# Designs tried in a protein design chat: VH-VL binders against Histidine kinase CKI1 (CKI1). Part 4

Target 1, 134 residues: Histidine kinase CKI1 (CKI1), of Arabidopsis thaliana (Mouse-ear cress) (o22267r987to1120)
Amino acid sequence: RVLVVDDNFISRKVATGKLKKMGVSEVEQCDSGKEALRLVTEGLTQREEQGSVDKLPFDYIFMDCQMPEMDGYEATREIRKVEKSYGVRTPIIAVSGHDPGSEEARETIQAGMDAFLDKSLNQLANVIREIESK

## First folded at step 1 (VH-VL)

Design p9 (framework fv_polzastobart)
Fold by ESMFold2-Fast, scan of step 1:
Structure p9 (fold): chain C 134 residues (1-134), chain A 127 residues (1-127), chain B 107 residues (1-107)
Amino acid sequence: as target 1 above (134 residues)
Amino acid sequence: QITLKESGPTLVKPTQTLTLTCTFSGFSLSTSGVGVSWIRQPPGKALEWLASIYWDDDKYNNPSLKSRLTVTKDTSKNQVVLTMTNMDPVDTATYYCAHRPEYRWSGTYFPDAFDIWGQGTLVTVSS
Amino acid sequence: DIQMTQSPSSLSTSVGDRVTITCRASQGISNYLAWYQQKPGKAPKLLIYAASTLQSGVASRFSGSGSGTDFTFTISSLQPEDVATYFCQQYNSYPLTFGQGTKLEIK
């Protein structure tokens, strides 16, 4: 179960295609940080109400850093606040149009993201393995 | 080298259906991220996007033209077909097909714009 | 729908001049904006994508800037071969939309 958050529809389509090719059958998409926050919050609420042992609505979130209104950094901070009340942490991968420099990498970590990935998605499998090895 | 070429009738009568074919080379519509779009331009006017079809057979049509538009692909023939029903003189325009590239291995952003265009075909709607 | 407003609609200037064309989106489109050049009787040619990235093979005198809603296209030193109509286009969401064009002439 993966959530792809990007305000550009073609970026969402390509990411979804690559994830499905890697064996991910459930890929959900949304086009804003606000919508991502809503989906995660509602998913957590539903799973708690159901008494689910699997508390996470998504196994991974791919979050575009630059989005209008609520950017990926702010969306991540808000998601982390909600997650604290449920005792969970979803892997959130920062997605950017270029490799982040050291300052952008610091902002990524400080917002609560777990990794970064450029929009070419070349390192998608490597990033997933890196997160899973933690 | 990527090339695209439009073909179809150059004259259409009002109320008839227009069918245009885009034949391309140098890329495959099975490659992730790749798409082909149809754009038209009435004489002396701005460009207007009509429809897009992507590698995964996802289709998008301009809402202003609603059910008048159908876009299909034949990946084995390297062709994309646009069908537009109930033609009117205001639909007189040069019709283009254009390529949307796959994601690249590097770059600030891979171009999700139309990087290569066909030459265009002028379609006149008149009695 | 996202409306793209271009200005000016036309301009005429001299070889060597700096030319600036602007494009405004009715809502945020991040940097998903392209600029095209169209010469009379020909198909459009992509010059710039991602608001500021120059397409391969395009002359360095062309540049773009901006993000969100306000975008600028610049020709640093106008050449005779730059006579054309220029269009901006957003590719953030469907329907894809173009500006109304800027006709550039040299005198």
Scores: ipSAE 0.006, ipTM 0.624, lowest interface PAE 10.0, mean pLDDT 85

Design r1 (framework fv_recaticimab)
Fold by ESMFold2-Fast, scan of step 1:
Structure r1 (fold): chain C 134 residues (1-134), chain A 123 residues (1-123), chain B 112 residues (1-112)
Amino acid sequence: as target 1 above (134 residues)
Amino acid sequence: QVQLVQSGAEVKKPGASVKVSCKASGYTFTDYYMHWVRQAPGQGLEWMGYINPNSGGTKYHQNFKDRVTMTRDTSISTAYMELSRLRSDDTAVYYCARDLEYYDSGTYEFDYWGQGTTVTVSS
Amino acid sequence: DIVMSQSPSSLSASVGDRVTITCKSSQSVLYSSNNKNYLAWYQQKPGKSPKLLIYWASTRESGVPDRFSGSGSGTDFTLTISSLQPEDFATYYCQQYYSTPTFGQGTKLEIK
């Protein structure tokens, strides 16, 4: 199960379509960092209540870095705080229009994100394959 | 056994810079954030910032952002903290401290500390 | 920044005494989503670096004697030493890590 976080409806639709074409059947969407934090927190709480050490609420999170109010960097930091108490770590992939080597891209690693994807999503399959091989 | 060993005491004049080192051993250096915390004589503890030794990424407290630089050398498992434009009120013991959690989130709980480096700024 | 205030600034006690140190934060350090308090306690002996005693307000760090306990929630926290030992005379600091980390001013525990 995959969570796509982006304040732009068209961006979410394109990402969801590409994920489904790759065989991902469960794609959840939300339009803010605050909502992403809520969904992850709720999922982890429910997982704990069920006594499961099974599958995480989401296998991957695609997080747009540039969102109003709570941006992707802050959302990721807050998600990592919640995850600390459960001893888990969900792969969070930064989605940004910036070049991978830019200052903005370096902020993704500082916030606790696992990978970087440009807005074209051309490397989507490669990023997922690489994370799964780890 | 985890150990953090810091460089020796420094005496500096106002306006100078100081660079303190912290050599880590007993664990994988790149797996844990390294923080810097200082303590003025007879005063409490003040967090300055951290470095992620894996990525080289840093975060500095607003009070130090314009004067501090944190770096690391992974080949010798050593972190560095350089503070520039020193003032007399920068006189303190400077500590490096390891984050309790694996590097993925920098949780600001400090499980291992260096022995401290005394920096005296006097005219 | 969240301001941490400790009381008392110092206290005198004898071996075997029960000692309590309090810590107040200027705003809540309880994260409602996971119901965790982002609060730690440290011990510092003269000329030595601080040592982590308690995290998550009440979880004892490995190797810390069970006479040390932490309690409280939200903005009010307590560190208790149930039966003071000679090696416990030190300065104690609380620290929040809910936001950018800040420490209390310290409580010096002295021999009576």
Scores: ipSAE 0.000, ipTM 0.520, lowest interface PAE 16.3, mean pLDDT 83

Design r10 (framework fv_recaticimab)
Fold by ESMFold2-Fast, scan of step 1:
Structure r10 (fold): chain C 134 residues (1-134), chain A 123 residues (1-123), chain B 112 residues (1-112)
Amino acid sequence: as target 1 above (134 residues)
Amino acid sequence: QVQLVQSGAEVKKPGASVKVSCKASGYTFTGYYMHWVRQAPGQGLEWMGYINPNSGGTKYHQNFKDRVTMTRDTSISTAYMELSRLRSDDTAVYYCARGPLYYDVLTGYEDYWGQGTTVTVSS
Amino acid sequence: DIVMSQSPSSLSASVGDRVTITCKSSQSVLYSSNNKNYLAWYQQKPGKSPKLLIYWASTRESGVPDRFSGSGSGTDFTLTISSLQPEDFATYYCQQYYSTPTFGQGTKLEIK
């Protein structure tokens, strides 16, 4: 169960297609940081109420950094605040037009994200492997 | 085996431009940054910038931002560094060097280096 | 820019000696989110390209002899050669890659 967050329809479609090609069976999408926060919060609440052993609504979140209203940085900070009350941490992967080695990419990790990918998604398999090994 | 082969020595007059090439082999060219570092005679190493061969995105040191252009041609796995409006103090050995391109590297270290290209700027 | 200061500027030592080279950064190069020090060490022989020895302050590059080790955190770093060999004659540079990359001025090692 993967959540793809991006305000651009084409970007969401491309990312979803690549994830499904890699064997991801359940991909959910939304178009804003505010919606991402809502989906994660509601998912956590529902799983706690059900007494679920699997407390995470998503195994991974791919978060576009540049979105109107609530951007990926703010959405990530807010998600981390909510997660503290549940004692969990979802891997959040930043998706950005900036290079991984840039100052902008550093800011994504400092906001509480676990990794980052450029918009080409060429490092997608490597990033997933790295997160799963940690 | 990773190999970076640079173009030959250049002699230029002040005000000219120079374009150095770096041909990569032995790895996936688009999977790693290509950095450019120079070394003036008898001096230390100075980082100039990098290019992401996959995206074409670049980052230049502020000292070179108005004179340097980094490009690449993925069809021949070659990176280029062009420095314009040359001055005598641009006389140096110019190196290309590969750096990791993965999620937790902010600017990167350089793991494999080209042999260097000597650029001499004199009147 | 983060300024890197190396000491000593030069030294001579005998084969078999333990040699230490120090590097100090003007500000911390420890990234708190991943707990990594963005510090590398390079070896450069006369007329040759630099060669990576150590990255992440203490991780040895593949193929580098285990007599080379890196240590330190934050602002103070050390490169140690535990038993100096004749082929270790070279200039050694530290580099921070925490921000815009900068190198130390270099330490020349001469084998007596």
Scores: ipSAE 0.005, ipTM 0.547, lowest interface PAE 12.9, mean pLDDT 84

Design r11 (framework fv_recaticimab)
Fold by ESMFold2-Fast, scan of step 1:
Structure r11 (fold): chain C 134 residues (1-134), chain A 124 residues (1-124), chain B 112 residues (1-112)
Amino acid sequence: as target 1 above (134 residues)
Amino acid sequence: QVQLVQSGAEVKKPGASVKVSCKASGYTFTGYYMHWVRQAPGQGLEWMGYINPNSGGTKYHQNFKDRVTMTRDTSISTAYMELSRLRSDDTAVYYCARHKYFDFWSGYLTFDYWGQGTTVTVSS
Amino acid sequence: DIVMSQSPSSLSASVGDRVTITCKSSQSVLYSSNNKNYLAWYQQKPGKSPKLLIYWASTRESGVPDRFSGSGSGTDFTLTISSLQPEDFATYYCQQYYSTPTFGQGTKLEIK
């Protein structure tokens, strides 16, 4: 189960299509950091109530860094605060139009994100394979 | 079989520009960032920047950003690095190197395949 | 930029010897969240391009002989060659990729 967070509809459709072609059967989408925080929080609560062995509502979150209102950095920091109370950590992959070595890209790691992926999504398969191997 | 084949040696005068090519084969050219690293005689390696061959997006090291231009031609799987306003201390072997994309946490990674190098000599 | 310092600058050894090369970074290259050291080692023979030997401080690249091993964490790293072979005489470089990539000055391994 993968969550794709991006305020741009076309970007979400492209990412979802690539994920499905790679064999990901369950892809959920949302268009804001605030909605991503809500979905993760509610999912964690539901799984705790169900006594689920798999406590994570999503196996991966692809988080666009540049969104209005609550951006990807703020959303990630808030998700990490919620996760602390549950003792879990979801892999959050930053999706950004900024250069990987930029100050903005470095900010993704400082906000608590686990990986960086550029907007072209050329490395999508490599990122997923790498996270799965951990 | 991954190969990166670079253009031949260049001799330039101070103030000139040089353009080095790097032709990729054996993999999907647009799937991997291409980096440029140089090595002055008897010195260590110095990272100059990279290009994303898919988008054409570039990132240059602060020391080079006012003199370097990186481009690519996807129809022939070739990357280019042009360095302008050459100085004698630009004398070096210039390498292209493929980005090893197996970990994105830092935004920078190691280089798994290297071109053979292009010697650029800047002398009056 | 993170400064990488290698020692010694050169080292003389005989085939069969155990050799150790040291690399020190000006700041930690250990990322606490994933517990990985962003440190690589390269081998460069005269007139040739560098060859990746080790990444993540201790992970050996495919095809690299097991006599090569990397260790260390944070700011202090070592490359060890357990039983030196004739083809191992080369210059060795460490590289950090925690930030903008930087390399050590190199350690030249010479025949005694």
Scores: ipSAE 0.006, ipTM 0.581, lowest interface PAE 10.1, mean pLDDT 83

Design r2 (framework fv_recaticimab)
Fold by ESMFold2-Fast, scan of step 1:
Structure r2 (fold): chain C 134 residues (1-134), chain A 123 residues (1-123), chain B 112 residues (1-112)
Amino acid sequence: as target 1 above (134 residues)
Amino acid sequence: QVQLVQSGAEVKKPGASVKVSCKASGYTFTGYYMHWVRQAPGQGLEWMGYINPNSGGTKYHQNFKDRVTMTRDTSISTAYMELSRLRSDDTAVYYCAREGYDFWEGYDAFDIWGQGTTVTVSS
Amino acid sequence: DIVMSQSPSSLSASVGDRVTITCKSSQSVLYSSDNKNYLAWYQQKPGKSPKLLIYWASTRESGVPDRFSGSGSGTDFTLTISSLQPEDFATYYCQQYYSYPTFGQGTKLEIK
């Protein structure tokens, strides 16, 4: 179950297509950091109410870094605050159209993101494998 | 055979709600997004939104966000589109359509369509 | 929304004719990352559902005759029927799926 967050509709479709080709059965999309925060919060609340052993509403979140209003960094920070109250941590992968500089890498880590992926998604399988190995 | 079969024609008064069903067969219902598209008499096609049948996640066009609800029942491979507070200009044929994606190809055009449900809104 | 405009709104043709329908988008539907045009063409006969003919601007759907071809990139697209058959008289729609789906107004192909 994966959540793809990007204010660009085509970027979401491309990511969804690649994930499905890798065998991901559940891919959700949303177009803003605020919506991503809502989906994670509601999912965590529902699973707590159900007493679910699987507490995570999503196994991975692919988060576009540059979105209007609430960008991916701010959305990640807010999600981490919510998750702390539930004792969980969803892997969040930063997606950016820019090559990561030292400044962008630092921002990614400071926001609480787990990995970085460029918008070409060429390293998608490798990033997922790396996260799963931890 | 891959098919989408929709519920029958509806006649409603302004202010009422209508709920259209779309039953899928011949493929894995949860594997493909389901879209809803309408067509007013003599007019073109207008996209309303989609549902992911696996998760229940939805996205609605801004013109319909306050009046439309899309749901599904995976046990009977059926998607639903409910439109509330009907107006006379909601008179149209309503289609469900499968987004043409599978594990191997991944294209996003609408490859399978329901036969359409005529909804007439008149006083 | 991306606005799709088709030309002509209607045309009359004879069996055997080469027919060209054009579609313009208000902004590019070419995605630089995968180099694909997010553009489809549909055929609709009176009283029937639309039928997918072409996706990715130029890829024919399985079972669609090879007399149908799509071309173009970015904002300008063309559907060509190389030798019109009696069953081809219908309304044709282009559709972008680069953003949330929008359709052209349709081109009605009639017997001359």
Scores: ipSAE 0.000, ipTM 0.539, lowest interface PAE 16.3, mean pLDDT 85

Design r3 (framework fv_recaticimab)
Fold by ESMFold2-Fast, scan of step 1:
Structure r3 (fold): chain C 134 residues (1-134), chain A 122 residues (1-122), chain B 112 residues (1-112)
Amino acid sequence: as target 1 above (134 residues)
Amino acid sequence: QVQLVQSGAEVKKPGASVKVSCKASGYTFTDYYMHWVRQAPGQGLEWMGYINPNSGGTKYHQNFKDRVTMTRDTSISTAYMELSRLRSDDTAVYYCARDEYSTGWFDYFDYWGQGTTVTVSS
Amino acid sequence: DIVMSQSPSSLSASVGDRVTITCKSSQSVLYSSNNKNYLAWYQQKPGKSPKLLIYWASTRESGVPDRFSGSGSGTDFTLTISSLQPEDFATYYCQQYYDTPTFGQGTKLEIK
């Protein structure tokens, strides 16, 4: 199960299509960092209540870095705070239209993100393989 | 060293409530779930529920859901289990036990409290 | 609830004996995604709390003597004590943690 977070409808549609083509059966979407935080928090709470053997509501989160109000970096920091309460860590992949410069790469790491993917999604399969190898 | 120290024995009448405490030391209290397990005289172990000390979230076994309340106080690293509307068949030793939630919602219990004997008699 | 059944309910043995205790779950406690069996074994002496011996069906807890071993997968599990010592006379419980925790009814190991 994957969560795609992007305030742009077309970007979400393209990402979801590529993920499904790769065999991902369950893809959820949301359009803001606040909604992403809500979905992760409620998912963890629900799974704890049900006693599911698998704690994680999502196997991966694709997080757009630039969103209005709560951007991807802030959303990731807040998700990490919630996750600490449950002793879990979801792989969060930064998605950005800008090439990762030294400052952007630093922000990605400092926010607690696990990988970077440009919005062209050319490296989607490689990024997933990289994370799964860890 | 890790220690879980429970409150002393209690004698209660049917219909009363009992509140058992479990004080943790030797580790970060909020990094481990705290479970409650009871054992009636000559019987086996029965899981009652858990509390996540960090969030305060709880899960109770269906058999206890209408009578049990689990809480914690992080300032003194203490977990509490309150069982209401006591019956004679609630006579048991009540244990707190910790599990490390990094492995899932349920885990094996690596450390146990010494137990609190609760006797319910008319 | 997953039902845990232990056998025997009690047995008598002498120091130096090899002892085996069995545990059966009503459904598999093997999680295919991580290939782990969500099963633990505990030792309980009279008047004392249970003590963890084995977790993940076969992993021995730190400080537990190597004469204790666990084996099995899925629904059938065994705890073996290869050479019984005086301090091993106790009641032994298996526990699954695949779903809401449940325990076997216990096996009381007594001096012959």
Scores: ipSAE 0.006, ipTM 0.566, lowest interface PAE 11.7, mean pLDDT 85

Design r4 (framework fv_recaticimab)
Fold by ESMFold2-Fast, scan of step 1:
Structure r4 (fold): chain C 134 residues (1-134), chain A 122 residues (1-122), chain B 112 residues (1-112)
Amino acid sequence: as target 1 above (134 residues)
Amino acid sequence: QVQLVQSGAEVKKPGASVKVSCKASGYTFTSYYMHWVRQAPGQGLEWMGYINPSGGSTKYHQNFKDRVTMTRDTSISTAYMELSRLRSDDTAVYYCARGYDYVWGEYDFDYWGQGTTVTVSS
Amino acid sequence: DIVMSQSPSSLSASVGDRVTITCKSSQSVLYSSNNENYLAWYQQKPGKSPKLLIYWASTRESGVPDRFSGSGSGTDFTLTISSLQPEDFATYYCQQYYSTPTFGQGTKLEIK
C-alpha cells in the first residue's frame, strides 16, 4: 500500500502510474500535507484498535517537498511525531524538482525522510529497491 | 472480459434522492478508480466525481459537492453514487466509468457501464 | 475548469469520405515534464455508452481501427477518420484529463 502526496494532480497521476507499472497494487493519493498527516494518523489508530499485526497503514509514502500551507517537510515532521507514539516508522520518500546532488536534496533526508527522488521519477525503481533491502 | 453493470432506470419526484449502483467484474476492483459521468437528454457528458475503491477516498465536482455521495463495497465489487435533493434538471443518463489514471497514467476512462436513466418529474 | 470547444456541431458524410473533427481547449493540456497531451477522444453510438478511441492525443486504444487518428498539441486537436465506414456514424467527444475532467459538446456524424 503506497501513499502519494502532491498538490499537483498530474504529478500524482504520473507517479501512481509508474508505481502501478512496477506492480504496486494499492496506491492512495492526497493533495496536501495536512491530508497526508490525517490519513497516516487515522490508519495507525484504526490498526491499533483492531489489534493488527501490520501496524503500518502504508508501506511507503511519496511526499512532494513543495506544497502550499503544510509542506512536505512539515508534514514529515508531524508524521514522525505521531509514529513515535506507536513505535513505528514508515519509509517517506522525498519528491522534489531539485537535482539529486543539490544541497537541498540532502536536506530532505536530514528532515526525517528516508530517500530522495527527483520529479522525473527516473530512479523510482532503484529507490524502492534500496529501501526494501533495509 | 471487463464489465460494469449498472442498476435499472429510476423515476423520482423533485426533492427525493436516488442511489445508482455499478457492479464491476473481469478485473481487480480496487486497482482502478471509479468515476461517475452524466449526460442530460441530447446534451454532452458531465463529470461528477470519483471514488478510489482501495481507500474509499472521493473527489466531487463543485457542482455536485453538496448533493452527491460516492461509496463502494469491495466484498461485492460494487460502487454507488447517491444524488440527493433532486431537481428536474438532474434528469439524465448516469454512467460509471473505470478510471485508468493511477494504473498506467494514459487516460481517464477505458470502460463504461451501460448507463442508468434517472427521470425527475412531478 | 478547462473549457473544451468542438467543431463542427454536426456534419454529414458518405462512406469512404475523410472526416475531420476539431477540438480546442481554453488552456494548454500539454504536460511539459513528460511531453504528453492529456487529451482523449470518445465515440458514442445512439443508445450506447461512450467508447475510448484515442488517448494522449494520438495513441489509438487497443482494438480501434487504424482509420481513426488523432493529432495536435497544446490547445488545438484533431480527430481524423479516413475512409468512413457505416459503423462510424456516431457522436464524437474530446476530453481533457490534464485537470478536473471536461468534455467538448460533441460532434454528431451523420451518414448521407
Scores: ipSAE 0.000, ipTM 0.550, lowest interface PAE 13.7, mean pLDDT 83

Design r5 (framework fv_recaticimab)
Fold by ESMFold2-Fast, scan of step 1:
Structure r5 (fold): chain C 134 residues (1-134), chain A 125 residues (1-125), chain B 112 residues (1-112)
Amino acid sequence: as target 1 above (134 residues)
Amino acid sequence: QVQLVQSGAEVKKPGASVKVSCKASGYTFTGYYMHWVRQAPGQGLEWMGYINPNSGGTKYHQNFKDRVTMTRDTSISTAYMELSRLRSDDTAVYYCARDRYLYGSGEYEYYFDYWGQGTTVTVSS
Amino acid sequence: DIVMSQSPSSLSASVGDRVTITCKSSQSVLYSSNNKNYLAWYQQKPGKSPKLLIYWASTRESGVPDRFSGSGSGTDFTLTISSLQPEDFATYYCQQYYSTPTFGQGTKLEIK
């Protein structure tokens, strides 16, 4: 199960299409950091109440860094706070228009994100392999 | 049979709010996005936004985002669209419409396979 | 937003005629990676809601008669009705879903 978070309609479509082509069977979409936080929080609550052995509502989250109101960095920090109470950590992949190697791109890790992917999505398969090796 | 049944016609004064309902039946309500599209007299179709009935998440077209609120009640399979600060040019037929959804993928298509019958909203002094 | 433009605004035809309605987008709605055109066609009769006819530019919705066909790619699309029936007199709309949904202004098909 993958969650794609991006306020841009075309960006969500492109990311979802590439994920499906790679064999991802279940892709959920939302268009704001606030909605991403809500989906993760509700998913964790429901799974805990059900006694689920799989505590993660999503295996990966692709989080656009540039969103209005609650940006991807803020959403990630809030998700990490919620996850701490459940003892889990969902891999969160930053999706950004910043150049690879920029200070902002490096700071995605400091916000609690696990990897960086530029908006061209050319490195999507490589990023997933990198995360799976951790 | 999939059906979307909307609330009845409304007549409002400028500055008022209107809330239109759309009751779904014949399918899993939480499995499909619900969109709202309006049509002014003699005009074409204009997309307003959608709600994900499962999550409650919404997206509004920028022309409406300061005045529109979309909600749902999963216990009665009903979606709502509230438009505030009504103007005379909000006079239109308002439709709810179901998104086509790829089974098992979570990918929504944003073309519309089933439509409500429409709710006429007239804004007049 | 992507602007959709239809032509003609109206046309008159007789039962049994072949008619074509065109739709042009301000930018391509073809996604090159999957080779799909994000374009749908709807029929709307007076006092009724729109009905989906075609999606992915050329795929006919279940239950839609085979006299309806869609064609085109990129920015230029056509809806064809091969042999008009009395129930086909209606307004037709194209819609793109490559980005936030937008509709053409409509083509009214009138009895001659």
Scores: ipSAE 0.000, ipTM 0.543, lowest interface PAE 16.1, mean pLDDT 83

Design r6 (framework fv_recaticimab)
Fold by ESMFold2-Fast, scan of step 1:
Structure r6 (fold): chain C 134 residues (1-134), chain A 122 residues (1-122), chain B 112 residues (1-112)
Amino acid sequence: as target 1 above (134 residues)
Amino acid sequence: QVQLVQSGAEVKKPGASVKVSCKASGYTFTDYYMHWVRQAPGQGLEWMGYINPDSGGTKYHQNFKDRVTMTRDTSISTAYMELSRLRSDDTAVYYCARVLEYSESWDYFDYWGQGTTVTVSS
Amino acid sequence: DIVMSQSPSSLSASVGDRVTITCKSSQSVLYSSNNKNYLAWYQQKPGKSPKLLIYWASTRESGVPDRFSGSGSGTDFTLTISSLQPEDFATYYCQQYYSYPTFGQGTKLEIK
């Protein structure tokens, strides 16, 4: 189960298509950081309430860094706070249309994101493989 | 020595905007988030939001989200907080404060500015 | 928002007294994974900015006198001032940083 968070409909569609071609069976989408926070919070609550052995509602989250209102960095910080209560950590992958500079890389790490991926998604398979190797 | 120096007192009429500055010295400005907290006369402390001086990214409390803007100028190590559409109940002392640690969560405030008194009256 | 409640709202004491101030959060501010309480205490004197006294519920900030101590865990916290000094008459605030920062309403420590 994978969550794709991006305020641009076309970007979400492209990402979802690439994930499905890689064999990802379930891809959920939302268009804001606020919705991402809501989906993760509700998923965690539901699984705890049901006594699920798999406590994570999503195996990965692809989070667009640049979104109106609540950006990807802020959404990630809020998700990390909610996760503290449950003792879990979902891999969150930063997605950005900008080349990663030292400042953006620092923001990604400080917000609690696990990896960076450009919006072309050319390195999608390599990023997933690297995260899984940890 | 770490120091946060704020702009002087302001007197405004209802409906106006106010912009408060906070100049940092004695540390690397871009390494610590800058928060804004206000205190109405005789009342407690109320968190308004923060700015990441490195990226310019901001987070505002819901009570202020539609009328507050936080910015910074890294060339002069200064953070700004602008509050628009002022009401009489915005009369308060406004503080800037930095977080003690690099953190993914909201932290405690180790250094505070001296405060800027904003009075809103007709 | 996590609501912070302090008691008492005001307290009268004499120099040399032992003073305790309590703070209660509407939900736990203990993060189980690192076993830390996301709670701080501040002192504010009239006309001055707040000054950090204690963080992580019990860690004293550098330069803060040994007579100040913090204790508690989860939802119930205490600030203790042993052998009160004249300069300690001030308003004290607790603050949680487990979520968006919120403060208690303050406890005013007055001369008896």
Scores: ipSAE 0.000, ipTM 0.511, lowest interface PAE 17.0, mean pLDDT 84

